# Designs tried in a protein design chat: VH-VL binders against q960a1r229to459. Part 41

Target 1, 231 residues: q960a1r229to459
Amino acid sequence: LKGDRIELLLPKNIDQFKKFKKDRTVISSGLITRFVSTRNPKEFSQKWISTKYVKEFNEITVNKDSVVVGAALNIQKMADTLTSSLSINIGKEIDSFIQKFSSPQIANFATWTGAIISGAKSSLSVSDLLILFNVLDAKLTLLNNSGELTQVAIEEFAEKKLFATHTIVNAIFSRSLTGFLFCLKLGETSEQDSTNFNFAALVGNQVSRIFVGLGGQPKRLTSLEVHIDAL
Short names: E, the ipSAE of ESMFold2; O, the ipSAE of OpenDDE; V2, 0.75 times the mean of E and O plus 0.25 times the DockQ between their complexes.

## First folded at step 17 (VH-VL; framework fv_solitomab_arm2)

Design x5 (at its last look DockQ between E and O 0.73; V2 from the best seeds 0.74)
Fold by OpenDDE, look of step 17:
Structure x5 (fold): chain C 231 residues (1-231), chain A 119 residues (1-119), chain B 106 residues (1-106)
Amino acid sequence: as target 1 above (231 residues)
Amino acid sequence: DVQLVQSGAEVKKPGASVKVSCKASGYTFRDYYMHWVRQAPGQGLEWIGYINPNRDYTDYADSVQGRFTITTDKSTSTAYMELSSLRSEDTATYYCARWGYNEYSFDYWGQGTTVTVSS
Amino acid sequence: DIVLTQSPATLSLSPGERATLSCRASQSVSYMNWYQQKPGKAPKRWIYDASNRATGVPARFSGSGSGTDYSLTINSLEAEDAATYYCQQYSTMPRTFGGGTKVEIK
């Protein structure tokens, strides 16, 4: 860390977080953040803020129609929540998909938010969580610099690069999805929580959702969806 | 038929450790979360933790965090809970319980293992 | 943590009477389950998702409720219904149980 002093604030509630966030970088990716910081020590921010003690970032809520996962939770916890709260035909596939995560260590210690942000920033890496969020049609609750909360689709988050101006508070997953989930990943990378290729399909839900990851944002295969739905 | 069979009663001194087992049968062990719930004498039920056997991921209640460890042996379809740094307040009957998919409840329970911590 | 308050703590009734057990949550919950426990035995799933009887549960048992207020009703009590009944919520972690209602048959 070049011997420079690092300042870390630990807000106790969302209001304090909003105040402190104005001049600080959020610790969001755990081990991933550390890897990035070690690669670019000259550009390492000295002012940080943690979500560790802010309830909104750390809670899990299971509603009748949705599951809410706080941004401060690790990848394993997020996956566990979805697996236990969605239909077995979807949840078990999520469990299996995460089991094959590129780095078990990252899955245990890094936040899912960090993985989403890292994947959204990269045009080369194939994020497992991005494709999962897309196929499940996940929504994100975002906090902007003005202190306002908004909800956006995961596609919009990536497309508009909202990670530059917003802080992820939580993710919202629908519990109304039916059918079967199929996920595939090929290859492993050592640098990030990414693979060389991934694929996800939700079928049997009247309207199929099919995505492929070749780098950067997953691409939706609408032609294939139409074909599958016609069968 | 689904069955959860636990190990026998244990008597330990404060500071000691004990490992309780829960052998599962009648279903695919890897596919279901195994939880542990305890009950102090004459008291109610307290959730203390769980494990996902497929990913070996665990979570614990604050009251036992750092002292209790849940593990599995998938080859024998057995879940374990090791209780370390035992305290008198840990005296309880410990139950393993399967979390049922789609019905979101503990659908099957072990018979319980009594752990007594006394000087 | 979500606190579940059950009332009454003890309910003593005669065979054939109607019993109503209450479970109140400190905040709204999505799923409420009920478990029956007899002395020296493990709990048994009794009602799941507020109103569904588990396999083997007699029809005289019923569950209802939403939000913060849930109840278990026993129509025409039988001697075998003597037990402690616990409510349990699945909405936020950790999962929590109520303090239980002990049903005694006179």
Scores: ipSAE 0.845, ipTM 0.924, lowest interface PAE 0.6, mean pLDDT 91
Fold by ESMFold2, look of step 17:
Structure x5 (fold): chain C 231 residues (1-231), chain A 119 residues (1-119), chain B 106 residues (1-106)
Amino acid sequence: as target 1 above (231 residues)
Amino acid sequence: DVQLVQSGAEVKKPGASVKVSCKASGYTFRDYYMHWVRQAPGQGLEWIGYINPNRDYTDYADSVQGRFTITTDKSTSTAYMELSSLRSEDTATYYCARWGYNEYSFDYWGQGTTVTVSS
Amino acid sequence: DIVLTQSPATLSLSPGERATLSCRASQSVSYMNWYQQKPGKAPKRWIYDASNRATGVPARFSGSGSGTDYSLTINSLEAEDAATYYCQQYSTMPRTFGGGTKVEIK
């Protein structure tokens, strides 16, 4: 019975995005899916703003010490960028790992931010992209409600539920990581089905990073890291 | 040894299409991204786009989006670049180039394919 | 897009002389590569990451620079060095190339 008007803004740069963002639901991708799939009448009555055309959200920058990937990039473009820009022992494993958890159809169109937010919100599911971000010690640049930019570690983003109050602008990955990345996904019969368990380890770095996914947020195995680093 | 061998020169009229091939040998084709670069006569090099042959994922420079299509045939280790609705300004030598890991640069290049578009 | 401006456009020198090729970026870049291209041939990777010589590049070639200013030096020019040299940045998309410096031997 209820019919309300939906207002959708398509800003072209971050300054426009900041100016018009207040009290709007941010959409990074999947606008039609969100419209069709939601059962919450308030979402049909809300004013929306998209990140899709914001210049700064689509940028890629490779620095000596970091790779910066904009929030509006699809999963496959982000993965290819990391594969091309990180050391071969890390980059090739990223390329292999994404093939195990995301079909080309999904990876070519879905944003990495949508997948990260979905994983960070969940207390039950096992997210392959989220564990990858954790093992690589990814940082996120966030835009708060005042229009100010801050940076947080991926672990803090999920722990403090910053997806509820902030908009992701980009992710930052260190290019100074060394050693070997190993990623494992165990799921149902299909490679693209849900994950029951995953594991990611960066070893041979100065400080190893080892994570396991058994449900909810990835768990860091700091005791194991100390033991392995001592060997 | 690594070789990238491209198809021969082509002369086309405006409005036609061209498909350039790049046959790879000496390495596992699907392990490396393939890029395409063109060079108009007397001008510099212009990056067109790339393909991840494992995923068939392509991405293109914004300035050329829409008319270029990059594909592969993994059974023959061959990359292709197709350019439609040819214009005189598309006259150039087109190169395939392999992305070199850890060196972050193009480590091997095809010999180039000259495409001439003339009325 | 980052614009790379190479100077000079043409450098005509005698064997044994020192050649210095300049590449200036419109914005600071973190990665600069150099390619050698002889007439009728494809480019070859020559210098990567500002200063590293590709396999088979003679020691007389050296690269240097940072930020917006990069150079390629040939400390004792030989006849086989006659070619056009292009700089190329990797720091942003799209990847861009300079207009080239043609090195000629008198």
Scores: ipSAE 0.638, ipTM 0.841, lowest interface PAE 1.7, mean pLDDT 84
ESMFold2 (binder alone), look of step 17: mean pLDDT 91; pTM 0.931

## First folded at step 19 (VH-VL; framework fv_solitomab_arm2)

Design y1 (at its last fold request DockQ between E and O 0.86; V2 from the best seeds 0.85)
Fold by ESMFold2, fold request of step 22:
Structure y1 (fold): chain C 231 residues (1-231), chain A 119 residues (1-119), chain B 106 residues (1-106)
Amino acid sequence: as target 1 above (231 residues)
Amino acid sequence: DVQLVQSGAEVKKPGASVKVSCKASGYTFTDYYMHWVRQAPGQGLEWIGYINPNRDYTDYADSVQGRFTITTDKSTSTAYMELSSLRSEDTATYYCARWGYDEYSFDYWGQGTTVTVSS
Amino acid sequence: DIVLTQSPATLSLSPGERATLSCRASQSVSYMNWYQQKPGKAPKRWIYDASNRATGVPARFSGSGSGTDYSLTINSLEAEDAATYYCQQYSTEPRTFGGGTKVEIK
């Protein structure tokens, strides 16, 4: 006669998170965002666990060679961190690019992890955040069900569908990348946040990285990279 | 050429609010993030928080959460910091400071605004 | 939060002497900056990223260190160097400052 209760756990640190993670659906957002890993409605989880208050998921660390951003940070905070900690020719373009694809209301509340997972799951949509992660050669630190941490490139995360079996702990961006970042977004003419096409290029003294988004995962343009590097 | 000019000293009673201004010149205001730092008399410096003026996005140190509000007026190139429910321990000089790219440090500071909270 | 402990609190030296100001972090940090502040004035950027002098900083100033231990050295102290010097880390949020070392000229 009465419906089932839904339980939401709010752990304060990663040790509590590991302890309580078993058989729960992770909410990786400051907004209530859901992850469903089953095709059967009967198997829908009634127990949830949030990353919002986990200390380690909210941390930012700036090292000489990398900047590490916790999984629970919102998109705007991540972008501001990268802008402040990367070289000016990369950081300023990140700042500019985010203004083009995410409204302040969404960017200030949605986590970057929610956006990355949504982009990685889609075979059709064009994700602006995902192409940014690809062009910056981002790595993700992942937590498996055994509490073990692994690190993978953003391409591997999407390619191997690791969003289904792992929890994102943080992202790692190299501070050794040099040169200029250029980002382009083309969307619908209305005030919508959808993107039909995007393009991101990092060109300079290191091997260039150039990606295009036409639907599904960003595609690396290695032939163009070789040509640009030869100039 | 870069200048950050802050509003004048304030004397307030406990429970009041104060709003300090920081007018920027000599650069494009929206190209840089503005931070606020305070210094109690005879003490060191404490980071309060920052604003991204393009997005009006702010974030604050956990130790000061809840009473500070940082805003901007882009048309006048001015950042503001408001502190509500003033306490005697909020007596300090408040500085705006600009974050410098590639140097990863505060490259320009306002002259400071002294806020005195007394009964 | 990363606690930065500066020592000594006050350093009183004669002109021409070498001054060494220490800054110890409660955990390893990757970025340490230094600011000079004279009484009644705002801080000024002095040393950034451990060892780089800001524009206009005399060559007698140098910074060094890594991990938890950093220092600022004034090779031959001059009267104009009298000020309080603060270290500041940018490796974790929140950005934190040391308590300062006041340099006085005898």
Scores: ipSAE 0.771, ipTM 0.901, lowest interface PAE 1.0, mean pLDDT 85
Fold by OpenDDE, fold request of step 22:
Structure y1 (fold): chain C 231 residues (1-231), chain A 119 residues (1-119), chain B 106 residues (1-106)
Amino acid sequence: as target 1 above (231 residues)
Amino acid sequence: DVQLVQSGAEVKKPGASVKVSCKASGYTFTDYYMHWVRQAPGQGLEWIGYINPNRDYTDYADSVQGRFTITTDKSTSTAYMELSSLRSEDTATYYCARWGYDEYSFDYWGQGTTVTVSS
Amino acid sequence: DIVLTQSPATLSLSPGERATLSCRASQSVSYMNWYQQKPGKAPKRWIYDASNRATGVPARFSGSGSGTDYSLTINSLEAEDAATYYCQQYSTEPRTFGGGTKVEIK
């Protein structure tokens, strides 16, 4: 490997992370080999900081009213947590939906945060996690450059492009949701996992939530929700 | 009727490996996560890991990470746990346990498999 | 990890007496379950979500608690209640168990 040595900091807690975040680029990987192989060689002069070993970013908390998932967790662990902690009518569908999301290898290693950010940055790609987060009305806890924590809706995160200025600490999912979750994904599975279209509907909740993914941010079908809720 | 039936007792030497099985019946195997819990003689219960049968995704307790491997055979509705690099402190009765929906608890347990590690 | 401390370690009582088993968590937990285990047998789910009896559990059993303090009560002990009872939390990962309370019937 030719090039300047990349400095990667591996903080163990959020305080350390906050202290050193200001002059470093955030990465989810803790493996230097993967870091070097996946990053542009032109960025050799940059300092990096990883979320992978930050204690608070790896925590799972199940409350009565919410489940909190740390930002450093992989997609599958996040999904399994939701499946295990939400009602059967929601959790089983999440499990099934994520099973179709990507190859097990990707789901087992990629962080949900990375996937969310990737989806939020794209205006064309269809993101399965974004639609899931939207239909579940997920909240994100964000860390800004000043070291302050704020909570925002997933929609706001994407709309305001907060990924450019904030670090995701965790996601918060409501455990008060009722009804049934329905998810659909259409894509190609031959050698490249791609989603061309996705759909998610939470029906039987106090307020129905219905989203369609055609690229970029999922679109909410408010008129359909109103109609269903009137039935 | 939901049943979890485990394999018989094992006696091994330190450093050896053993594979324990847990056959599930009475429900759709892939719909539930299978967990493993162990109990050392005269001691309490310790969670050691789980598997998502749909994705074969696993997670383990730190105490067994890197040494224990959980797998499934969907065709036979059977979960397996391979214990490698056995230590004396691994001597315990090992239970498979299903995690139940909505009630958020281990709702069904296998009868247990005793693994004894002795020199 | 959340540590669950059960007390007493052993409880010896006569039939008909009231038994109270305690489970204290090192931090607040949202879900607490109880399991009954008889000698040489696998644990059985007994109480889930602090106060719900599992199927087949006699009415003399009850659970209560919140935050860091939970309890299992047997209103009138019967000989068949002799067992070790374990509490288990589902609030943080990993899921953890208490050390158990052994109930003996005189």
Scores: ipSAE 0.915, ipTM 0.969, lowest interface PAE 0.4, mean pLDDT 93
ESMFold2, look of step 19: ipSAE 0.695; ipTM 0.868
ESMFold2 (binder alone), look of step 19: mean pLDDT 91; pTM 0.907
OpenDDE, look of step 19: ipSAE 0.806; ipTM 0.911
ESMFold2, look of step 20: ipSAE 0.730; ipTM 0.883
ESMFold2 (binder alone), look of step 20: mean pLDDT 91; pTM 0.919
OpenDDE, look of step 20: ipSAE 0.786; ipTM 0.903
ESMFold2, fold request of step 22: ipSAE 0.604, 0.756; ipTM 0.826, 0.894
ESMFold2 (binder alone), fold request of step 22: mean pLDDT 92, 92, 92; pTM 0.931, 0.917, 0.935
OpenDDE, fold request of step 22: ipSAE 0.899, 0.913; ipTM 0.953, 0.967

Design y2 (at its last look DockQ between E and O 0.66; V2 from the best seeds 0.00; counts 0 for: pae E 2.1 > 2)
Fold by ESMFold2, look of step 19:
Structure y2 (fold): chain C 231 residues (1-231), chain A 119 residues (1-119), chain B 106 residues (1-106)
Amino acid sequence: as target 1 above (231 residues)
Amino acid sequence: DVQLVQSGAEVKKPGASVKVSCKASGYTFTDYYMHWVRQAPGQGLEWIGYINPNRDYTDYADSVQGRFTITTDKSTSTAYMELSSLRSEDTATYYCARWGYNEYSFDYWGQGTTVTVSS
Amino acid sequence: DIVLTQSPATLSLSPGERATLSCRASESVSYMNWYQQKPGKAPKRWIYDASNRATGVPARFSGSGSGTDYSLTINSLEAEDAATYYCQQYSTEPRTFGGGTKVEIK
C-alpha cells in the first residue's frame, strides 16, 4: 500500500523551491507551526518541502524606505533586524516587546512565519507578533501555486486566509514610519505566546495606527486614531 | 562619554584559543547591540558578527561561522569574543563596535586588540 | 555577498587639492557609510547614509552617490586628512567593507 514514508525536500534557492513545491506541505525553520496544515488530510501523502535552506527566504535587505526580512528567519533575528533598522523610538520598543513575547529559546528556534500563520488561523487567542505586524503596517510577499509573486498587507493575508494557498517569501516593513511605538501584553505567563489581551499604538506618525487584540485577530481602532490625530 | 575599552594584545600558538573583552561605559549596556570587526595586518575590515545583550542572541558572517563565540556579562557591561582553533590567518586586530540607532552605522569603536598567531 | 571596490588604492595629493574617493558596489545598495582610520588607531565614523557628516567631521568632506556608485570628496585637502578611508554597506547581510583608499599628503 503506502508504506508510511515521509519525503522531505531541501531546496537551496527559490527556483528549486518553485519547481518542487507543488503538492507538498511547506515546513519552515523550527517546525513548530506546520503541523496544522496537515491536520485534515490524514488520508493523503506525507510529502514535505522545507524553506530552511532557500537562499532568498533567509535574506535581509535594508532599503532607504523599507526593510525586507526573509521568511525562514527566526523570530529573534527578525526582531533584531527591525530594532537595528527602524527609528529609535520604534526599534527600542520592538526590542522591549519581544522580550515579553517569548522565551529566548523559543524565539531563537521558531520562525516568524510559523508564528504569523498560527496567529492568522486563531479565532480564540491573540498573537503578539501579529499585532506588531499590524501596527507597523507590514506587507507580505507571497508565492502562489502558479509560481507568481504578489504583495499583500498583513490584514489581507489573515482575512482572506491566504496561508492555505500561498507560501510566504518575506515581510516588508516601512522605514518611513515616525513617532513612538507603544506595546502592551497581558497573559497568564508573560514569557509565553499565551496572551489574553494585547495593544499596540504608533502615535505621532502622519496617521496614527492603533490596534487591540481581545480574543482573536487584531482590530484597528480607526475612530480612536482620528480622535488622537485631531489633537 | 561613551567608551569601549578592550583587553590587551595576545600572542598565541596555532590551535589555541583566545578571548577578547570589551568593557562598555557611559551608556546603558543592554540598550545597544555590540558588533565585532577584525583587520588583518595591511588589510581592510571584516565584519564578524553581533550580540543582542538582552537575549544573548548572536549571528555571524557565514565566512567565520563555527569558530567564533560572542558573549556578554551584563553585570560588568562587558562583551566578549572567543576564537578557537587559531590559525596564522587569524592574526589581526579585533575591534568591538556599537551599532548606532538612526545613523545605521558603527558609532563607537574599541581601541582594538591585536591577536598574533605564530609558531 | 556585496563586494565594495574602492579606487584608487592610494591617492597622493598636495594640500589644497580636491580628493575624490570612489566606492563601487557589486549590486545596488541603499546605505553606504564611510570610516576614517589613521595608523594604529581604530576606525572612526566619518560619513553615514551616503552624505551625512558625523559629529566633528570638517565641512570640506562631503559624500554622495546612490545605487552602485558612491564617492567621498575632500574639497581642499589638509595635512590632517591623511588616513585610510573605508566604505561600508549595510543594505544586505553580511555587512561588508571596501578595501580602503589611502590618502597621502605630498
Scores: ipSAE 0.609, ipTM 0.831, lowest interface PAE 2.1, mean pLDDT 84
Fold by OpenDDE, look of step 19:
Structure y2 (fold): chain C 231 residues (1-231), chain A 119 residues (1-119), chain B 106 residues (1-106)
Amino acid sequence: as target 1 above (231 residues)
Amino acid sequence: DVQLVQSGAEVKKPGASVKVSCKASGYTFTDYYMHWVRQAPGQGLEWIGYINPNRDYTDYADSVQGRFTITTDKSTSTAYMELSSLRSEDTATYYCARWGYNEYSFDYWGQGTTVTVSS
Amino acid sequence: DIVLTQSPATLSLSPGERATLSCRASESVSYMNWYQQKPGKAPKRWIYDASNRATGVPARFSGSGSGTDYSLTINSLEAEDAATYYCQQYSTEPRTFGGGTKVEIK
């Protein structure tokens, strides 16, 4: 899409994306892009590049030991992929947790990447996806400005604020996790998109993982993990 | 015992709609994904879509996207597939199939529902 | 989409003979399943995750393979083994099936 105010590139693969990314703002949804562009003043001008049609950003790969989810996929698709590809004791809880996450409208149109970045940028908001990624020890594949791909832990992504300099290509989840996942979300109302508090615990794994969200980055409860693992 | 029982054969004209049902029994309906697979006469098997009954999340093959709709009724443990804007190439036997956890395969199949689209 | 090519299309053998069915994927897959289908009947899961026999499947059936190459072997064919066998991959969406191998018993 081209226009006086908004110029949007729609690359079809990661190589094209790398080539055209320079000096452009990365966006995900074409529908949202059009909506935003129509509301902008005539003086508004911006160059965009979309991940929506990039092959590598839309792929789901199920390996024996991991599942890979492309960055351009919506929250629902990501959630479903995790539900279906992880152990039943973990997957069912993910399914239940995400069901309470957001309105279907948001979950259907917003990318999980957008949610992760929003959560990582905020020092106040409680992110359900962020805590889920933390408890599952998710890895992110990132594209830097030099065109190189690297993998980092979700904690490192947030801590180093890599969202400012890198583009998320996909997320990698281990399928080797064992045990049970427990997630809790508390909001003002049971059906609100906002979360005031969340909790996630993976127990029965070789090493327990327990996180609490009160705003900003989830906090890992290491002492509790040690105690649980000693039981 | 796990059983999937589908509705009877249908004959429709092009452009019409039909809804096929698959009643599940012998297991917790919401714990398993329900898929649909079709087979044209004398041809192989083609995956066409699935639903997570717990969240009512669906996904479809490109060949049927926008025309077919999968739904569930949890109270009756029944999955439905509505086929709209029927085409002659939609003539096939349609199977519901449960996707088995941990074994990552279609472990149980319905008996099939033949849908014939003809002028 | 991952394309699964099965060979041969038809296999005609006598009772007691060994049958080998091949399934080749256009790219590496994580899970390969096999289904048996008899005329006028629904498919039945036969082998799952490359080498596991489903419940009720006779020991004469075995599956093997990895990456892009998989096979189903019937050691000492019996008349009841006459059917079409389909391979199916689970690695990338959408799930896809092979074209099938029809096993005929002479």
Scores: ipSAE 0.719, ipTM 0.871, lowest interface PAE 0.7, mean pLDDT 92
ESMFold2 (binder alone), look of step 19: mean pLDDT 93; pTM 0.939

